# VH-VL binders against B9 domain-containing protein 2 (B9d2): the designs that were tried, part 28

Target 1, 175 residues: B9 domain-containing protein 2 (B9d2), of Mus musculus (Mouse) (q3uk10)
Amino acid sequence: MAEVHVIGQIIGATGFSESSLFCKWGIHTGAAWKLLSGVREGQTQVDTPQIGDMAYWSHPIDLHFATKGLQGWPRLHLQVWSQDSFGRCQLAGYGFCHVPSSPGTHQLDCPTWRPLGSWREQLARAFVGGGPQLLHADTIYSGADRYRLHTAAGGTVHLGIGLLLRHFDRYGVEC
Key: E = the ipSAE of ESMFold2; O = the ipSAE of OpenDDE; V2 = 0.75 times the mean of E and O plus 0.25 times the DockQ between their complexes.

## First folded at step 15 (VH-VL; framework fv_greziprubart)

Design Gi4 (from Gc2 with heavy chain T59E; at its last look DockQ between E and O 0.05; V2 from the best seeds 0.00; counts 0 for: pae O 7.2 > 2, placed apart)
Fold by OpenDDE, look of step 15:
Structure Gi4 (fold): chain C 175 residues (1-175), chain A 123 residues (1-123), chain B 112 residues (1-112)
Amino acid sequence: as target 1 above (175 residues)
Amino acid sequence: EMQLVESGGGLVQPGGSLRLSCAASGFTFTDYYMQWVRQAPGKGPEWVGLIRNKADSYETQYAASVKGRFTISRDDSKNSVYLQMNSLKTEDTAVYYCARDEYGDWIYAFDIWGQGVLVTVSS
Amino acid sequence: DIVMTQSPLSLPVTPGEPASISCRSSQSLLYSNGYNYIDWYLQKPGQSPQLLIYLGKYRASGVPDRFSGSGSGTDFTLKISRVEAEDVGVYFCMQALETPLTFGQGTKLEIK
């Protein structure tokens, strides 16, 4: 099987009005992907940047996958949360970004959004709507597909991702 | 060998019902979405619908031409997908194919097709 | 619905010569992930369709390297560098970006 190493970090976030922020994240893959090492989800520490400044987390990502091909390429699921002085947490933004498919080091800016109204209702509407729908359901969280939802713009999560590929030539994949 | 085998086709009168089955073998059935595609005589393929796994349930989508009349279901324990066709019309006459699609939301391509089963709707 | 338009609809080819089929989509098939969600299928006479190219440029397993896909956005091309007798059939493009999935009209490749 081919192998994919995803090594990097969730650097931080900009564009949030909240003063105390942390990020919950998850990595999603197709069924044919096997995680050989690492964890599929995590949570950063809380940072309290000055107003207008970037929140820094420097949270490490270190994943090793085995796969049979391109199908179900890894994607990151991001939730930015704010914490008030009483420790109460609120969702400040929801984001989705694809892990790069080309080997090397990448800087990623993952925009986030916040559904207006009920989160469940917004998601359900995106999936059950009467009009044409994206076949790739998970992509509704991407910036490109946000127009299909009633959302408010959130900030941006910044990531640094290194990608290492092994044995992809066996599957006729040009990287 | 990976394969899909359709069954259940035949002749039916307008307004009638028919249930197609598609049996999968040679691969892990639960790892894939399933699609139905039909092809009328002398015409190109037409997408009918899909069924996807979603946590503890299934999600289905249908072409507008069959929505409300056709239902797609699957039985993972039998490695099978089904197409229940109700209120059949003459324009539903076609060879019906089942095809597998990869599990997940990244690449969608029908890499395995059944041999097809003919459904004829005629009075 | 996304409309897929193929050209030509009929393609007579001499064995050994190259062939080219065009497919145009009414909307861009280039997604934010950088991939074009278009597939190419071949239906040989009396057979089920078979996958040739996925995501615009990647060959399916077992597909000879004489087949290649190119293009981005709304304009795509399937090329056969050297047509063989076994390549006879109807070629279809299909967009896999959104439902309903839609196919081109098909291009019938025949040997002269």
Scores: ipSAE 0.021, ipTM 0.613, lowest interface PAE 7.2, mean pLDDT 85
Fold by ESMFold2, look of step 15:
Structure Gi4 (fold): chain C 175 residues (1-175), chain A 123 residues (1-123), chain B 112 residues (1-112)
Amino acid sequence: as target 1 above (175 residues)
Amino acid sequence: EMQLVESGGGLVQPGGSLRLSCAASGFTFTDYYMQWVRQAPGKGPEWVGLIRNKADSYETQYAASVKGRFTISRDDSKNSVYLQMNSLKTEDTAVYYCARDEYGDWIYAFDIWGQGVLVTVSS
Amino acid sequence: DIVMTQSPLSLPVTPGEPASISCRSSQSLLYSNGYNYIDWYLQKPGQSPQLLIYLGKYRASGVPDRFSGSGSGTDFTLKISRVEAEDVGVYFCMQALETPLTFGQGTKLEIK
């Protein structure tokens, strides 16, 4: 059985105009993947920078998976939320990035999209078990122009991810 | 290992037909849009068309140069995408690639490409 | 159709030196959502293309940080901070704003 250790952090975010920010996150994998230890999802603390536009979380990620194949490689799904002075929370950005496939330390910059209208409700299900299909509206809004009109550019989430692979030689990847 | 493998290329006469296949492995094929891109010898790539996933009704789009002659289809149970090419012209001679569309309509980022298969249209 | 024009068409570089490739589009690739819809690809000799940069500035998985993208609107640049022997090949920009998707004519990067 092949094993993947994902050890790192969600460092923070830039490029959001909203003030107090926090990040909800999850890792989604295919059916052949089993979580041996760690937490598959979580939430950072709120950060409210007074100067500049960078939120810093330094939120640890420490996950250990076993897998029977390469199908359904782990993907990080990220929701950036803002919190106003009354404690109300709004989804400020949604995005995903693949966990790198090579061993070592990686810095990841993940773009996000601000969902508009009913897409906020649809994207709220992103951390339950969804994949790329949850990034698309109902087919009545399909088409490149319509999808892009339902979103605006969000900021960028920055991650530092260390990857350790064991027993992957039979699949042609670095261990 | 995420992989796309094309097959079905070869030599065909003008006016003929050919069917290309592209088999996917190492990723959840049903989640992704798929693209066809061709590259004539010594030239840059030319987009041929796309097919969306099941959630987006398998919608297709085609370049004007192939519309009405080429048909893209997919079989999610076989993790495969196909390019049916009819009424072939000498201008269709190229290496044909299938590619995975990472983000669908939002970005059009082709992060995985097949090895390509040569189609030669000549008499 | 959006026309993509690359320069230079040939780029000889000494290993360890920087390289810069330009791409110009016939219309703006900056969409109302705030992103520039341009990708960069590398086709190494005898290989299929591989994605380097998307949305003008984001590196694809596994792409070294010596590659960077910049620009906005109609003028875009791919930079390699320190060229290595493995970087030889033909570089293509592609507009990702609208179908039909269109590519530049290519820039051949070669080692002197």
Scores: ipSAE 0.307, ipTM 0.748, lowest interface PAE 4.4, mean pLDDT 83
ESMFold2 (binder alone), look of step 15: mean pLDDT 93; pTM 0.945

Design Gi5 (from Gc2 with light chain S61T E98Q; at its last look DockQ between E and O 0.42; V2 from the best seeds 0.00; counts 0 for: pae O 10.9 > 2)
Fold by OpenDDE, look of step 15:
Structure Gi5 (fold): chain C 175 residues (1-175), chain A 123 residues (1-123), chain B 112 residues (1-112)
Amino acid sequence: as target 1 above (175 residues)
Amino acid sequence: EMQLVESGGGLVQPGGSLRLSCAASGFTFTDYYMQWVRQAPGKGPEWVGLIRNKADSYTTQYAASVKGRFTISRDDSKNSVYLQMNSLKTEDTAVYYCARDEYGDWIYAFDIWGQGVLVTVSS
Amino acid sequence: DIVMTQSPLSLPVTPGEPASISCRSSQSLLYSNGYNYIDWYLQKPGQSPQLLIYLGKYRATGVPDRFSGSGSGTDFTLKISRVEAEDVGVYFCMQALQTPLTFGQGTKLEIK
């Protein structure tokens, strides 16, 4: 069985107008992937950056997977939340990014979106995949396209990810 | 390693037909939109068409230059996407690439390309 | 159709020097969601195209930080801070806002 170590951190975020930010995250994999150590989800602390500055979380990610193949490669799902002075939270953006497949250290910038419609529905679609594709900007959009149309740009989440692969050669994969 | 491998290219006469195949490996093929792009000798790439995933009902779109002549399909059980080319013209001569739309759910960019397969239409 | 116009078409560069490629679209690529739907690809000699930048400014996995994308609306730029020998090839911009997807003419970067 091949092994994948994902070691890194959610560094922080830029491009958000909110004053206090934290991030909820989750790791999604195919059914053939087994988590050997670590947690599949987490939440950063709140950071209150100065106006125009980056929010810093430095939240660690440390995952160890076993897998029978490359199918269902890990993906990160991210939710950026704002918190006001009374502790009330509001979703500021959501996004996803694929964990790199090349061994080594990677810097990732994950763009986020914020839905303009129903948050629950938009997030649900994000988790299951099969999202929209804008292929005709001035035409009638499908249901999938509609999802895109009802989103607005959020900020960007910055990650540092180290990837270690083991025993992939057994599956005909050259590292 | 994630990869796409095209096959089925070759020489064909004008008016003829050809079917290209693209086999995917190393990733969950069923989750992704697939694209076809071609490149004539000495020219830039030209988009041919796309096919969406099951979640989006396998819908397709085509460039005007190939619409009505080309058909894109996929077989998720075989991790494959196909390009059926009918009524071929000399101007269809090109290297044909299949590409994965990695960010198709959100961003829409082609992060994995096949090696390409040459299609030559000549009398 | 959206027309993508690149400049220059030929770009000789001395190793270690910066390079800049421009791409202009006939229509704005800024979508209502606030993102610019433009990608940059590099096709090295004898190879398939490879993704460098998506959504105008985000580097694809494995792309060195010497590559950067900027711009908004109709004017975009791909920059290489320090050109290396491995950067030789043809660079293409592509709009992904609407079908048909359309590419620029390509910019051939070569070493002086």
Scores: ipSAE 0.000, ipTM 0.560, lowest interface PAE 10.9, mean pLDDT 85
Fold by ESMFold2, look of step 15:
Structure Gi5 (fold): chain C 175 residues (1-175), chain A 123 residues (1-123), chain B 112 residues (1-112)
Amino acid sequence: as target 1 above (175 residues)
Amino acid sequence: EMQLVESGGGLVQPGGSLRLSCAASGFTFTDYYMQWVRQAPGKGPEWVGLIRNKADSYTTQYAASVKGRFTISRDDSKNSVYLQMNSLKTEDTAVYYCARDEYGDWIYAFDIWGQGVLVTVSS
Amino acid sequence: DIVMTQSPLSLPVTPGEPASISCRSSQSLLYSNGYNYIDWYLQKPGQSPQLLIYLGKYRATGVPDRFSGSGSGTDFTLKISRVEAEDVGVYFCMQALQTPLTFGQGTKLEIK
C-alpha cells in the first residue's frame, strides 16, 4: 500500500476581529485511506494577540496514512473559535483546505467564512456528521446565493504542511 | 497527484456532434463542481458551463453561445465529467479544458485544469 | 454579463523588476459578505491556465509569494514583485461573482 505522511503545523490566523482565538481541526479521507499514526482531530490553545491581529498557535500536525488508491485524498477542516471573558466559546470562522499532493513543504492560507445567526450552531455541529457532511447539506450548499447570504468573509488560517510519499511509483507518481 | 485528463476531441463537420470526456484522479471527485472552458486559437478563455455535485442535485449552467446545443453530465462512479456537443458550428473550434471548481458556488476558483483537447469544426 | 477589461495587453519586462497588471469590471465584484470575487490565472506558453489568485488576494497552492492581488470594487491589480523568466505567459483575470463567468482579454508578459 502507498503511504502519506503529513507533518506540519497550524501556524495561526489573521483577519479575525475577535481577540481570544483557538482552532479546532479535523482531517477527513476517503474509504481507501487508513490512519496508521496520529489523531484525526485536535484543538489548539487559546491565543490573545498582544500586538497586531495575528493569533499564533504553532500547533503540530503529524499524521501517517496508508492508502490503496488516490481517491479520497486528505482534507483539513478548520473551525476558528473565540472565547469571551466568561469562558464562553463561539464559532468565528469555518474553512477547509486540501492536503497538497506533491512532496515537500507548502504554505497554505485558508480563507474562512464567518457564520451569521443560527449558522454558527449548524456549522459547529457539522463535525459530528463530518464536514463537509453538514446536517442539512441541501439547505447550506444548495445554490450560491443561499450559502453566501448566511455567511460573511472571515479571517484566514495559515498552515505549513510538509508531505512525504512512499510507494506511489506504481501509480506513476514520483516521490 | 490530482489530475484531469480530457479525451474525445478531433475534426468534425459543421452540424455534427462530438462527446468529450474528462477523467479525474487524486481527489474526492463527488465533492466538487466541474467546469468546461474553451479557448479559440489566439483568443482568451471562454466559459462554457458547469455541473454541480450530488449535494446540489447535479444542476448545470451554460454560456448563452452553447445553451441548447451542449450538455454537461457526470458519472461519479467513474470519476468523470462529459461534454456532449451537438449542432457544432465553426465558431466552436477551440481547445476544450475541464477544470475543477475548488469551492463550488462559494467562489468559482478553477484550481486544477486538464491539458485540453482540440476540437476543430470545419467542412 | 459582467465585462472584464485588462490593461496593458502587452507587458515587456526586465527580469528582476516589478510588474503590475490591471483589471476593471463593469460592475462591483465586492459581495455583501466582504469578498471581491475575482480570480487571476497564468497561461504559460503551450500550457493550460493555472490559478494564481482567488478572491482578489489569496494565493493558490504552490504560487510564489512574489505574486499578490489587490483592489476592491471594480478596480483590481495583480503585482509581481520581482519578475523571473518563468513568469512569461498570458495573464487573465476572471470575475467569479456570477454566471456567465467572464475573463479579461489577457496580458502577455514577455522578457525583453
Scores: ipSAE 0.042, ipTM 0.681, lowest interface PAE 6.8, mean pLDDT 83
ESMFold2 (binder alone), look of step 15: mean pLDDT 93; pTM 0.945

Design Gi6 (from Gh2 with heavy chain N53Y; at its last look DockQ between E and O 0.03; V2 from the best seeds 0.00; counts 0 for: pae O 7.8 > 2, placed apart)
Fold by OpenDDE, look of step 15:
Structure Gi6 (fold): chain C 175 residues (1-175), chain A 123 residues (1-123), chain B 112 residues (1-112)
Amino acid sequence: as target 1 above (175 residues)
Amino acid sequence: EMQLVESGGGLVQPGGSLRLSCAASGFTFSEYYMHWVRQAPGKGPEWVGLIRYKADSYTTQYAASVKGRFTISRDDSKNSVYLQMNSLKTEDTAVYYCARDEYGDWIYAFDIWGQGVLVTVSS
Amino acid sequence: DIVMTQSPLSLPVTPGEPASISCRSSQSLLYSNGYNYIDWYLQKPGQSPQLLIYLGKYRASGVPDRFSGSGSGTDFTLKISRVEAEDVGVYFCMQALETPLTFGQGTKLEIK
């Protein structure tokens, strides 16, 4: 089968006013994609930047997929969380980014959004209990998702992603 | 129209041999894994085996009940998959289907089936 | 081998009413990628099996939306919201997690 290697890192984030930031992430694919190696989700360490400064995580991403087509191309969902002095965590922003489809190295800036109004109610609609997992994860991948909630622009997550393709021509996958 | 057509079935004595053929049309045969599934009268389907495509070769897997007796092969130039059945037993009596695996190694969903061919093993 | 157990084995249904078929696996069919590797097939009288649902919940091409699959781990359900005459046949679940692939006993759906 055709193979896709996604190798890179979550570098950090800018544009957040909160301190003690960390990022929860997940990779989403179509049904016809198989993860051969790596993990589909992760969490960065906490960084406590000065206000206005970039948070640095340098969190590695290393995924190996097999696929028969372009449909369901991998997408990253990102959740930026802040931790207060008491250890309580709050969602500072969430966003989605498409993994590049062109071979080579890419610098990605993933914009995040945050719910307006009652955070508790907004999160209840967007996330399930027992963890910060998106409700209806299979259907929430488009930019239109931001309109489901009253949202405001958050900070930006910065990623460096390398993409390697193998045997796409051999298995009739046209890029 | 995409279709699979089995042939080569019939009556055979225990210990005998039979070769089934499955001809594909309407799709790029070489791009798909193929399976054989059989169904004894009044029973549910039983997976027989598969033939997988690799970059430079084919690999096969078989159910324990037929391993060592049955062999699956394919000829992509003829859009055909085959099931060579040796040392046949009465319990091998069934309708044999060839099926296309739409997704390959990681999903095993059979979206196209042949009409089936009856194999009867009896004295 | 993974054992697939269906219930009920016989299902008489009045047209227009809903139907539900259960399938239980002897081990979890939930793979690390988050998908459940179970298929549902329908074999209509005198016909070959046809794919209805794959990966537990996805409808195959051409399958009406009155068919739906649900469940996770070891317990799965195929539902028909409104049974039609054309839905008569034997329904099979199949685990697609590992070889050998194994089928349930089948559920015969008949019209009352």
Scores: ipSAE 0.016, ipTM 0.597, lowest interface PAE 7.8, mean pLDDT 86
Fold by ESMFold2, look of step 15:
Structure Gi6 (fold): chain C 175 residues (1-175), chain A 123 residues (1-123), chain B 112 residues (1-112)
Amino acid sequence: as target 1 above (175 residues)
Amino acid sequence: EMQLVESGGGLVQPGGSLRLSCAASGFTFSEYYMHWVRQAPGKGPEWVGLIRYKADSYTTQYAASVKGRFTISRDDSKNSVYLQMNSLKTEDTAVYYCARDEYGDWIYAFDIWGQGVLVTVSS
Amino acid sequence: DIVMTQSPLSLPVTPGEPASISCRSSQSLLYSNGYNYIDWYLQKPGQSPQLLIYLGKYRASGVPDRFSGSGSGTDFTLKISRVEAEDVGVYFCMQALETPLTFGQGTKLEIK
């Protein structure tokens, strides 16, 4: 059985205008993927940038999967949240990206979108059903405008992800 | 490895019909928009159309050059997207690719492409 | 439809040299949300296209750091800091702002 070890960190974020930021994250895989160790989701501590607009979390990611094939390759979901002095939290940006498919270390820069209005609730629940599919689409707009008009460009989340592959020889992937 | 494999191409006469299939593997097909893109010999790519996923009601859009003649459909239970081509013209001759759209209407970025299948429309 | 115009159409380069490919759009690709909606693709000889850059500046998974994208509005650039033999092929920009999605005519990068 093939095995994938995803080890690294959510380093931090740049380009957010909000202060006191933290990141909720989750990983989605197909049904053929079994988590052997680690946690599929988590949350960073809150960080307030002292110099520049870089929030630093250095939040570890350490996941070990077994899989029966290449279907359902892991997809990473990221929510950047802000917290005010009263403890109220707002979703500052939603993003997602795939875990790289080649072994070695990777730097990932993930774009995000800040939800506006009623989209805050829907994007905060984007992990429902395991993916970015929205439960209730805006019926007033069609095409790209129904997402883009309801969001603004957010900041970027930075990750360092190491990938170790074992027993992928039958799929032609070098370990 | 995530893969898309097109099939169903070949030689047809002008005015004829052809149905292309694209089988997906290695990812959760139902969570992605799918596109068809074609490339005539010696030319750059031309976008043909897209189909959205179930949460967006499987809606479609098409390039003006094929609208009314081509129909995109999908079957999430078979991890497949299809292109029904009717009233074919010689200018429809091209290699046809299916492509996964990682971000859908958020971006339109084709992160996975099939190997392509040749369609030749000639007398 | 948005017209994408690439320059140069042919780009011979010595291995190890930098390369720069320009793409201009007939209208701004900067959407009101603040993103520029442009992708870059490479089609190696005999292969299907592969995604290099999206949103004007974000590298796709597995794309080497020597590739970078820049620009805003109507003028965009793909840069390769040091060209390698494996970079040979035709490069396309594509506007991703609105359907119908449209490609540039291509830039053929060759090793001389």
Scores: ipSAE 0.485, ipTM 0.809, lowest interface PAE 2.4, mean pLDDT 86
ESMFold2 (binder alone), look of step 15: mean pLDDT 94; pTM 0.959

## First folded at step 16 (VH-VL; framework fv_greziprubart)

Design Gj1 (from Gc2 with heavy chain I112Y; at its last look DockQ between E and O 0.23; V2 from the best seeds 0.00; counts 0 for: pae E 8.0 > 2, placed apart)
Fold by OpenDDE, look of step 16:
Structure Gj1 (fold): chain C 175 residues (1-175), chain A 123 residues (1-123), chain B 112 residues (1-112)
Amino acid sequence: as target 1 above (175 residues)
Amino acid sequence: EMQLVESGGGLVQPGGSLRLSCAASGFTFTDYYMQWVRQAPGKGPEWVGLIRNKADSYTTQYAASVKGRFTISRDDSKNSVYLQMNSLKTEDTAVYYCARDEYGDWIYAFDYWGQGVLVTVSS
Amino acid sequence: DIVMTQSPLSLPVTPGEPASISCRSSQSLLYSNGYNYIDWYLQKPGQSPQLLIYLGKYRASGVPDRFSGSGSGTDFTLKISRVEAEDVGVYFCMQALETPLTFGQGTKLEIK
């Protein structure tokens, strides 16, 4: 079976106005993918950078997958949360990025969006595990894109990801 | 490897019809919007249209230049997207590309393109 | 339709030197959410276009850091800090704000 190692870290984030930030993350794959080692989701520690400074998390990602094919290539979903002085958490941004398919080291800058509106609306507009799906799937398309309509630009999450591929040649698969 | 392979191109007379196919592999096809873009010889790319995924009801949009003549469809069971071209005109002559829309309605960024297929409309 | 205008149309560059391509849109590409909806593509000779930059400043996967996008509103710039031989091709900007999606005329980058 072909193997994919995803090794790296969530370095940090920039462009957020909030002072206390942490990141929830998840890796999503197709049904043909099996996690051999690692965890499919995690949460960074909280960092409290100075205003305008980068939040640093240096959160490790170490995933080992087995796969029967290329379908359902891993995708990383990110949620940046802020924590206020009372410990209350709010979604500051969400986004996703595809894990690179080329072997080697990659630096990824993942843009995020933050939901606008009430907390309830924010939750409704946040993606649900399994993909960048919003709960408002019935939104009518107008001149504006549905996913943009109720979002504002968030900051950027910075990642460093190394990709190692094994035994893909055995399946006649070229990456 | 992510791959898009177009087929079905060729020579056709004005007023004729042609159906292009694009076969996708290497990714979860059902999750993505697909786009058609064409490029006339010596010119820049021209957006033809898009088809959204199942979650978004397979809705389509077209450029004004092809609306009413071209139809985009997809068969998720075959990981394929199609471009039915009717009432072809000489100005439709171009290399036609299918492209994966990485973010769909979020960004409209085409991160993977096929190699393209030539469509020549000529008498 | 949004008209995208690139300049220059031809860009001869000496290897190792920087390059800059301008793209101007007929209307603002800055969406209410704060992002600029513009992409940059490179079409190398004999190849299909490939994504370089999306949302004006984010590099696509595999794109070297010598490429950078900047600008806001109606004026955008793609910069190559040090041009390499492999950078030869036609560069296109594309507005991704609204349909129909529209491309610039293209800028042909050549090595002197």
Scores: ipSAE 0.176, ipTM 0.764, lowest interface PAE 3.2, mean pLDDT 88
Fold by ESMFold2, look of step 16:
Structure Gj1 (fold): chain C 175 residues (1-175), chain A 123 residues (1-123), chain B 112 residues (1-112)
Amino acid sequence: as target 1 above (175 residues)
Amino acid sequence: EMQLVESGGGLVQPGGSLRLSCAASGFTFTDYYMQWVRQAPGKGPEWVGLIRNKADSYTTQYAASVKGRFTISRDDSKNSVYLQMNSLKTEDTAVYYCARDEYGDWIYAFDYWGQGVLVTVSS
Amino acid sequence: DIVMTQSPLSLPVTPGEPASISCRSSQSLLYSNGYNYIDWYLQKPGQSPQLLIYLGKYRASGVPDRFSGSGSGTDFTLKISRVEAEDVGVYFCMQALETPLTFGQGTKLEIK
């Protein structure tokens, strides 16, 4: 069985207008993937940038998978949340980042988006069950936007991901 | 392992009807939109239509060339999607594929396709 | 409807050499969330299409890193850094911005 080790960190985020940020994350894989060690999800601490516009989390990622194939390669789902002065949390951005398919160290920049109008509440509920779900996508069916969600660009999450592959020679992947 | 298996193709006369089936296995069928795409011999693919999942009320959309003649449906209990084709024309002759639509994470890409089934409309 | 125009339509390549395929859309595919909604597919001889690149630049699972996508707005490129015999087939771009979803005409890649 082929094995993947994902070792790294969620470094931080830039480009958000909010000043108190944390990140919830999850890693999703196809059915042929089995987690051997680590946890599939987590949450960073809140950071309020002191200077500049970068929140820093340095949140570790340490996962070990076995797989029977290349389908359903791991993807990292990210939710950036803001916290107001009353402790209320609001979704500031959602994004994803594919885990690289080549061995070595990678620096990744994951763009995020935020929902427009009523989408914000609806999409926030979807994140409780893992990756996003289209719970109330009525606007997909109306106007010229009959297929895609109404979104606006958010900030960017920065990651450092190390990848180790073992026994992937069988699938034509050099490791 | 994922599978999408189309069936129900064949030869039919103009004005006739045909019902295609696509049976899915190896993934959580209810989490995905499903698409129909056709490809005439020697030509590029042409989008036929889509059906959304239960979360989006099983709504459908169709290409203008088939709207009113084709109907897409799905049965989540059988992990199957269907294409009912009525009032068939010779220009409907093609290989018909069902495809899984990964709409999550803003992707909207067809990340898995069935093997296809040939529909020939000829008198 | 968004028209997708591919170039070239036929691409003979010597094994080991690079290849480049262009796709132009009649409207910008850059959406307000910062992504370009263009996907690339390969249809090998006798097979169904398979996804290579989504959102203009991300490789689908199992796709070798010799494939890369680039571009923004209306002009997009698929590159193969070193063509191998297994890369033979027809390459299609598709816009996923709005329905009806539309494909380019295809580029047939052949070994010279």
Scores: ipSAE 0.013, ipTM 0.599, lowest interface PAE 8.0, mean pLDDT 82
ESMFold2 (binder alone), look of step 16: mean pLDDT 92; pTM 0.943

